# VH-VL binders against Protein krasavietz (kra): the designs that were tried, part 1

No score or structure here was measured in a lab: all are predicted.

Target 1, 172 residues: Protein krasavietz (kra), of Drosophila melanogaster (Fruit fly) (q9vne2r244to415)
Amino acid sequence: KLHKAQASQEAKRELQQALIDDINDEKPYNEITSDIKDFSQRTNIPDHEIIVIIWSTIMSLGEWNKKEELVTDQAVRHLKNYCPLLQAFASTDRSELALILKVQEFCYENMNFMKAFQKIILLFYKTEVLSEEIILRWYKEGHSNKGKMHFLEQMRKFVEWLQSAEEESESE
Below, numbering starts at 1 at the first letter of every chain, in headers, positions and changes, except where a header shows other numbers; antibody chains are not in Kabat numbers.
ipSAE, averaged over its two directions, is called F for ESMFold2-Fast, E for ESMFold2 and O for OpenDDE. V2 adds 0.75 times the mean of E and O to 0.25 times the DockQ between the complexes of E and O.
[cut] marks letters that were taken out.
The coordinates of atoms that the task and the answers printed are left out; those that the model quotes come from them. Centres of patches stay.

## First folded at step 7 (VH-VL)

Design v4
Fold by OpenDDE, look of step 9:
Structure v4 (fold): chain C 172 residues (1-172), chain A 120 residues (1-120), chain B 109 residues (1-109)
Amino acid sequence: as target 1 above (172 residues)
Amino acid sequence: EVQLVESGAEVKKPGSSVKVSCKASGGTFSIYAISWVRQAPGQGLEWMGGIIPIFDEAKYAQKFQGRVTITADESTSTAYMELSSLRSEDTAVYYCARDSEGWFDYMDVWGQGTTVTVSS
Amino acid sequence: QSALTQPASVSGSLGQSVTISCTGSSSDVGSYNYVSWYQQHPGKAPNLMIYEVSKRSGVSNRFSGSKSGNTASLTISGLQAEDEADYYCSSYTSSNTYVFGGGTKLTVL
């Protein structure tokens, strides 16, 4: 069991490095996606783990401003470039929820990103990386305790908007 | 199709304030960035600032910081730009514009413009 | 915030190609791929032509955008009479703001 766990961790590291290399080499995202999918199949790493690795990788590649007001928009623009890649692995409810939780954790652990959370989530919503359903699920019960009160308050208006939009669509 | 309709022309005295409105129709308002851009007669475009209504946080160009206030009313799908301490140099056409991707990266939908004249 | 630098005017004959440059700095054009180009006819609001350096906003394939270093470029091929207008570049900046170029008047001969 320990050997399998170690092997899995090594595989994840390998994937991360490959992803870094591919991005640095400006490999097309469709090719990167294909390679990751092949890797996932060979190593039996599910999408909800893959997407977390992708998130961690792309965030590690950013050179972040120290000012909170600047880093939030910087982060959004940085992430925008990778939305097609993220979308490819946001294939299940589990993977979407895993992503949003990882984003929450990241924003909690990195103080300058505390205000970036809602903007990142909005980005992912607009780019169809995250579904309305999963955002609402996260808000209701799926959220982490890390910075819970802060992030829930931050997302309140957005969630209300989502709910209202859904009601309008159902009435049409 | 998304349209932006701005308020009518304004004539103001120096030292006064002007508030221009921009009403959006034909699409979602709250989650997309609205920018304000002005153009003095015979001059180029100048970005003043913008807002994403749902966040209720405005961004401003340094030149206008402290003198311009950008707000949004989601209930009416209307953005506002208020410019205070008006000067003759503020005479311009003021445009609101939207980024359809919602992050100020570009402005693909424009209002018709509002002429503001500042004269003694 | 200093405006991006554009030539004041460019001219070309019908059917020819022209290029308009937009020079910024490492704080804007050089660091980000968020350059946009706008066309403005007299008395009209600007129209988005290109965004994110090279993406067309529903415009003719005669319009193309590129970037090298701190300089973005708009190329208009097969010039037509209707292309006569003012063209403005814009870029996102490291200050979370946007800056326009000074504008270029294109005359079609």
Scores: ipSAE 0.842, ipTM 0.920, lowest interface PAE 0.6, mean pLDDT 94
Fold by ESMFold2, look of step 9:
Structure v4 (fold): chain C 172 residues (1-172), chain A 120 residues (1-120), chain B 109 residues (1-109)
Amino acid sequence: as target 1 above (172 residues)
Amino acid sequence: EVQLVESGAEVKKPGSSVKVSCKASGGTFSIYAISWVRQAPGQGLEWMGGIIPIFDEAKYAQKFQGRVTITADESTSTAYMELSSLRSEDTAVYYCARDSEGWFDYMDVWGQGTTVTVSS
Amino acid sequence: QSALTQPASVSGSLGQSVTISCTGSSSDVGSYNYVSWYQQHPGKAPNLMIYEVSKRSGVSNRFSGSKSGNTASLTISGLQAEDEADYYCSSYTSSNTYVFGGGTKLTVL
């Protein structure tokens, strides 16, 4: 059990470095996606773990401003370039939720990103990385973790909009 | 830094329509609210409506509902406001503005304004 | 016909303080939410000065915002000639509509 856990952790580190190398080599995203899928099959790393590795890796490539007012625009511009890659691994409810929780953790632990959470989730909604259903499910879960109350308030207006549109769809 | 540039001034006849453009540069376009605000000569600011391009759905102030159409084109980073059935009281400076930090919380980037004159 | 009520004008002498009020109506627009303040000089676009109760980055410490109940206030201390302008409060209401106050002309004497 310990041996298997250590081998899985080594495989994840290898994936991170391979992804960094592929991005630095400017490989097309369809090639990067194929490489990751091959790696995933060989190592049995599921998509919900792959997508958070992709998130962590692409965020590690940014040179982030210390001022909160500037970093949000940087983050959105940076992430927009990688949405096709993230979308390719947002294949299940579990992978989407894992991504939201990882974004929440990142913004909580990096205080200059504290106000960026809502913008990042909106980007992922627009680019179909995250579905309405999973965003609403994240919103409705009732536990305090990593500043969740702050992020809930940040998301309130967006969620109210989603709930209004959903009600009209169900009526039709 | 984000900048908003509006289309040029227009002179229109009563009963016609006008479509003002607002091109955004220097930032991501689709996730920020773009509002349209007008100001008649010697009068205050009037919010007309707005859009967050990712939703492709506009919100309108009640006063303008039915006469105004707000759209966005993500491929060109451009928002549009079209006001139909123009009347002389529609003579105003029309501004586009965006919220860089929230979702309809405030407007921190403004266009230069474009004058629409409705004259007969 | 704004849902936010401001005095039409206020005046103050150089070096003094002035306060501009902005009162919401709960009967028309629901609860008064987040309030922002804009300064507008003649012929210019509005400029955001205060959002919520915090100053926008780069705005002088002479400008401060506060809120109590349904009334928000903009206070300008140490008045200077350049402060002479129109000032607007604004809020995004619970009915999902954005509203400006009627505006206040500040005259520095």
Scores: ipSAE 0.023, ipTM 0.585, lowest interface PAE 7.2, mean pLDDT 82

## First folded at step 9 (VH-VL; from v4 with heavy chain G102F, light chain N33D K55N S57P)

Design w5
Fold by ESMFold2, look of step 10:
Structure w5 (fold): chain C 172 residues (1-172), chain A 120 residues (1-120), chain B 109 residues (1-109)
Amino acid sequence: as target 1 above (172 residues)
Amino acid sequence: EVQLVESGAEVKKPGSSVKVSCKASGGTFSIYAISWVRQAPGQGLEWMGGIIPIFDEAKYAQKFQGRVTITADESTSTAYMELSSLRSEDTAVYYCARDSEFWFDYMDVWGQGTTVTVSS
Amino acid sequence: QSALTQPASVSGSLGQSVTISCTGSSSDVGSYDYVSWYQQHPGKAPNLMIYEVSNRPGVSNRFSGSKSGNTASLTISGLQAEDEADYYCSSYTSSNTYVFGGGTKLTVL
């Protein structure tokens, strides 16, 4: 009958700094993952909050161009290096949706990243950070209202491709 | 700044094949569609096909279906177009072009063009 | 015999305006906004002039695009000698392919 302790804001700041330190020390990603899992167990931070912290930390390490076209390429190259780390904490539908919503919020609040949203989701699909099912759920019903029409239009051709590929496999 | 550099001009005999490369630099390769467009002397532009590198999925114009193979190598940021069973009417300048979108829409960056001459 | 029909040639005098048409089906032009226009000078690669019907990619505002029904139009105002070139429309079709129009030779008189 113990109450779960709510993760403190201080614990989340400690996690972010520990992740930065591990990256700067060039630790192998399996060791970084283990460090984060140990921290998560000690502090009771769930995976859907962990993955958002990882996202925020990784994005804080970039020196971003103000030109929309250039920053999109930078973001994809930067994030590709960290997909294994993100994948390790994309353990549930909730964690995957939390990641998409955080990316949506980030791109909305940082206007030079407006085109980056679709490209980041494509990267996460290819590297299996995000499943087809969760991307389709976000598109249909799980999105926030932040820049909704813009981001849904960006994703339209990709979603049509996902749906078309599924239909082809069923046609036998 | 994105640039596309194609392989050099080629002279081929009828019945042979040609493989033209298109190397991208100055941006990420995998998130943009790449198209191949040819132009015979004195003629208009013909879209041959294209590829979405991140999905390794090629689309072909019906005219070229069965003779053209378009591939991409993400590790080298290079797309390839191979045209087989060459005929004299395949003499043309072959362009690669990048779409600014992850799917086909419009071609905003063009290579310099590769002249392929098919002669007996 | 392209699915996108352009006039073979158009002429205009210096300083005047000219319009080049590009007509296709509802699936090629009317229902979607994927029409683009390319300018090509002799011996050079094509240059993108207009994308998604009406957007300019950093080219002169003398070039404008529009669409009505199944016809897209490129209008060039204040004609200059350098505008003499071939112009191609293109579309990404509902059949998941590109198509180019046959091209229009613009002659500046």
Scores: ipSAE 0.035, ipTM 0.626, lowest interface PAE 6.6, mean pLDDT 86
Fold by OpenDDE, look of step 9:
Structure w5 (fold): chain C 172 residues (1-172), chain A 120 residues (1-120), chain B 109 residues (1-109)
Amino acid sequence: as target 1 above (172 residues)
Amino acid sequence: EVQLVESGAEVKKPGSSVKVSCKASGGTFSIYAISWVRQAPGQGLEWMGGIIPIFDEAKYAQKFQGRVTITADESTSTAYMELSSLRSEDTAVYYCARDSEFWFDYMDVWGQGTTVTVSS
Amino acid sequence: QSALTQPASVSGSLGQSVTISCTGSSSDVGSYDYVSWYQQHPGKAPNLMIYEVSNRPGVSNRFSGSKSGNTASLTISGLQAEDEADYYCSSYTSSNTYVFGGGTKLTVL
């Protein structure tokens, strides 16, 4: 059991390094996606774990501004470039929820990103990385306790908007 | 099709304020950035600032910080730009424009422009 | 202020190709910032032509965008009389501001 766990962890590290290398080499995202999928199949790492690795990797590549006001936009713009990659592995409800939780955790653990959460979620919504359903699920019951009050309040208006938009679409 | 309709022309005295409105129709308002861009006669385009209505957080060009206020009313799908302490140099056509993606990347839809004339 | 630099004017003959450059300062225009191009005819609002290297839907394929380093370029091939206009590049900057170039007047000869 221990050996298996170690092997899994090593595989994840390998994947992360490969991803870093590929990104630095400016490998096309479609190729990166293909490679990651192959790796996933070989190592039996599910998409909800893959997407977390991708998130962590791409965020590690950022050179973040120290000012909160600037880093939020910087983060959104940074992430925008990787949305196609993230989208490819946001294939299940579980993977989407895993992503949004990881984003929450990241924003909580990195002080300057506390205000970035809602903007990142909006980005992911707009780019179809995250579905309305999962955002609402997160808001209702799927959120972590890390910065819960802050993030829920931050997302309140957006969630209300999502709910209203859905109602309008159903009425048409 | 998304359209932006701006308020009518304004004539103002120096030192006064002007508030221009931009009403959006034909699409989603709250989650798209609205920018304000002005153009003085014979001059280039100048970005003043913008807002994503759902966040109710405006961004401003440094040049206009403290003198411009950008707001949005989601209930009416209308964005506003108020410029205070008007000067003759503020005479320009003021445009609102919407980002078709979300985050001030580009401006796909433009209003017709509002002429603001500042004269004594 | 972040400045995008454009030539003040360019000219070309009918059927020819012209290129308009847009150069940003390395300090203000980050690698993650994308350039957009706008066409403006006299007395009209600007029209988005290109974002990054992609044409806006409905825009003629005679218009193309490219980028190398800190310089974005708009190329107009097969110049037509209607192409005579002012062209502006723009970009969002790392300073959390949107900026326009100074504009380029294109004259079709």
Scores: ipSAE 0.821, ipTM 0.911, lowest interface PAE 0.6, mean pLDDT 92

## First folded at step 10 (VH-VL; from w5 with heavy chain F55W W103Y)

Design x4
Fold by OpenDDE, look of step 10:
Structure x4 (fold): chain C 172 residues (1-172), chain A 120 residues (1-120), chain B 109 residues (1-109)
Amino acid sequence: as target 1 above (172 residues)
Amino acid sequence: EVQLVESGAEVKKPGSSVKVSCKASGGTFSIYAISWVRQAPGQGLEWMGGIIPIWDEAKYAQKFQGRVTITADESTSTAYMELSSLRSEDTAVYYCARDSEFYFDYMDVWGQGTTVTVSS
Amino acid sequence: QSALTQPASVSGSLGQSVTISCTGSSSDVGSYDYVSWYQQHPGKAPNLMIYEVSNRPGVSNRFSGSKSGNTASLTISGLQAEDEADYYCSSYTSSNTYVFGGGTKLTVL
């Protein structure tokens, strides 16, 4: 059991390094996606784990401003470039939820990102990385306890908007 | 198709204020940034500021900080730009424009423009 | 405050190609900032032509965008009379502001 766990961790590290290298080499995202998929198949790492690794990797590559107001915009702009890559592995409800939770955790652990959460989620919604369904699921029951009150309050208006938009679409 | 319709032309005296409206139709309003851009006669485009309605967060160009107020009403899908302490140099066509993607990246839909004339 | 510099004017003959440059300062144009291009005819609102290196849907393939370093370029191939207009580049800055270039007047000869 321990050996298997170690092997899994090593595989994840390998994937992360490969991803870093590919990004630094400005490899096209379609090729990166293909490589990751092949790796996933070989190592049997599911998409919900892969997407978390991708998130962690791309965030590690950012040189973040310390000012909250600036880092928020910076983060959104940074992430926008990787949305196609994230989208490729946000293939299941589990993967999407895993991503949202990882974003929540990241924003909680990095104080200057506390206000960035709602904008990041909106970005992912608009770029179809995250579905409305999973955002609502996260809000209702799928969220972690890390900064729960803060993030739920922050997302309140967006969730209300999502719910209202759905009602309008059903009426048309 | 998304359209932006602005309010009519304004003639104002120096020192007064003007408020221009921009109504959006044919699409989602709350989650797209609305920018205000002006153009003086024979001059280039100048970004004044913008707002994301759902968060009611406005940003302003430094030049207009303290003199311009941008607001949005989600219930009517209307954005507003109020410019105070008007000067002759504020004579321009004022455009509203919507960002097509997310956060002030580019403006794919424009209003028809509102002419504001400041004269004594 | 114009963080983006454009030539004041360019000209080309019918059927030829012209390029308009847009140069930003390294301090104002971040690595994540992209340039957009707008066409404006006299008395009309600006029209988005290019974002980053992608054409807006419905825009002629004669218009193309490129970027090298801190300089973005708009290339118009096969110039037509209707291409005569003012062209503006624009970008979001690291100071959380949106800025336009000074504009370029294109004359078709």
Scores: ipSAE 0.811, ipTM 0.909, lowest interface PAE 0.6, mean pLDDT 92
Fold by ESMFold2, look of step 12:
Structure x4 (fold): chain C 172 residues (1-172), chain A 120 residues (1-120), chain B 109 residues (1-109)
Amino acid sequence: as target 1 above (172 residues)
Amino acid sequence: EVQLVESGAEVKKPGSSVKVSCKASGGTFSIYAISWVRQAPGQGLEWMGGIIPIWDEAKYAQKFQGRVTITADESTSTAYMELSSLRSEDTAVYYCARDSEFYFDYMDVWGQGTTVTVSS
Amino acid sequence: QSALTQPASVSGSLGQSVTISCTGSSSDVGSYDYVSWYQQHPGKAPNLMIYEVSNRPGVSNRFSGSKSGNTASLTISGLQAEDEADYYCSSYTSSNTYVFGGGTKLTVL
C-alpha cells in the first residue's frame, strides 16, 4: 500500500543522507560499510538496491565539468576513491548488473557523461567491482535500451579484447 | 617483462621536425597508455603527452599543443612522437614510458631515451 | 598548469633517513592519490619508486611514500651510497596532464 511505499522511500532517503553525513565526517570506509549494512538489515533493503543508492549518492557529491573530454577523467578520479565502498556491496551477479544498468541510465540522462560510460566500467573492472563475466553478460543481453547503440559501440573494443584474452586462457 | 626500445639519436636543423619511435615488446601494448617525457640538459622532467593505442586516444601538454603529434601502431606495437618547428631549446633526451592500463596514472617502464640535438 | 614544489637538494648520512617533500594544490595532491616518485641516476632513465602516493613497485621497503594535506613525501631510510640521485615527484592532474616537480638532488654523506 501507499504508506508502505512511502516508508520504503523514506528509508532509502535516510540511507542516502546517512552516507553523505559519513562521507562529510571523513569516516573510514570500513565504518561506512558497517553503518550501511546495519541500516540495510534494519530496513530489509537488498544489496542490489543499496549499491545503486551508493552510486547515486557518490555522483551527487561531484562538481562536474560540462566538457565531455574533461568530465570523463574527472568521473574516474572521483569514483576511484569510492571503489572499496562499491565493492563491499557488489556481492552478487544481480548487484553487479544493477550497478552497470544504473551507470548506463546515469550517462544517458546526463549528456556530458555520454562518452564516460566505458571508462567508468573499465575502472570497475580494474578495481574488481565488476567481474568480466557480468560485463560480458551486460554487453550480450543485459543492457537496457537507453543509448544502447552508443554504449555498445563504446564498449566494443574492450569486449573484443576481453574475449581474445579469454580465448587464449581457455586454450591451455 | 615489457621493454621499450626507442629509435636512435637525431641531429636536426632549426625549423625541421623529428619523429621518435618507441617499440614495445614482452607484454600487452594496446591497452597501456604510452607517455612521452623529455629532459633538456641539466633540467628536470617534462611531460609532453601520451596515447592509449586501442582507442587512439592522445592527450597533449598545453605547452606542446599544435607542435607535437603522438600516434600508435598496434600491429607493430610501436608508438611515435613527432615534434615540429624545432628550436635549439628542443635539444633534449626524449623518453617513452609505459603508463597504466586504460588510464594515465604512473609510468612504470621507461625507454633508455633518444637524444635529439637541434643545431644551427 | 599547477606546479609541484620540491626542495632543490637534501642530504643525509649513510644509514640515516631523509624525507623529500612535494607540495601542490588540493586538486593535484590533496584530493587524489596520483602522486608518484621517480629516481634518476646521471645518464639514466627515471625509475619508478612509488606510485599512487605509497605503493612500491617491487622496490626496497627502505623507500616509503605518504601524504598529509597537500604535501606528499618520499622517505628513504637506511641511506646507501646508491641512493644518491635526483628524485622527482609527479601527479596526473585535474587538467588531465602530468606535472613533475622540479627535482631534488639527494646527496649521501
Scores: ipSAE 0.478, ipTM 0.808, lowest interface PAE 2.9, mean pLDDT 89

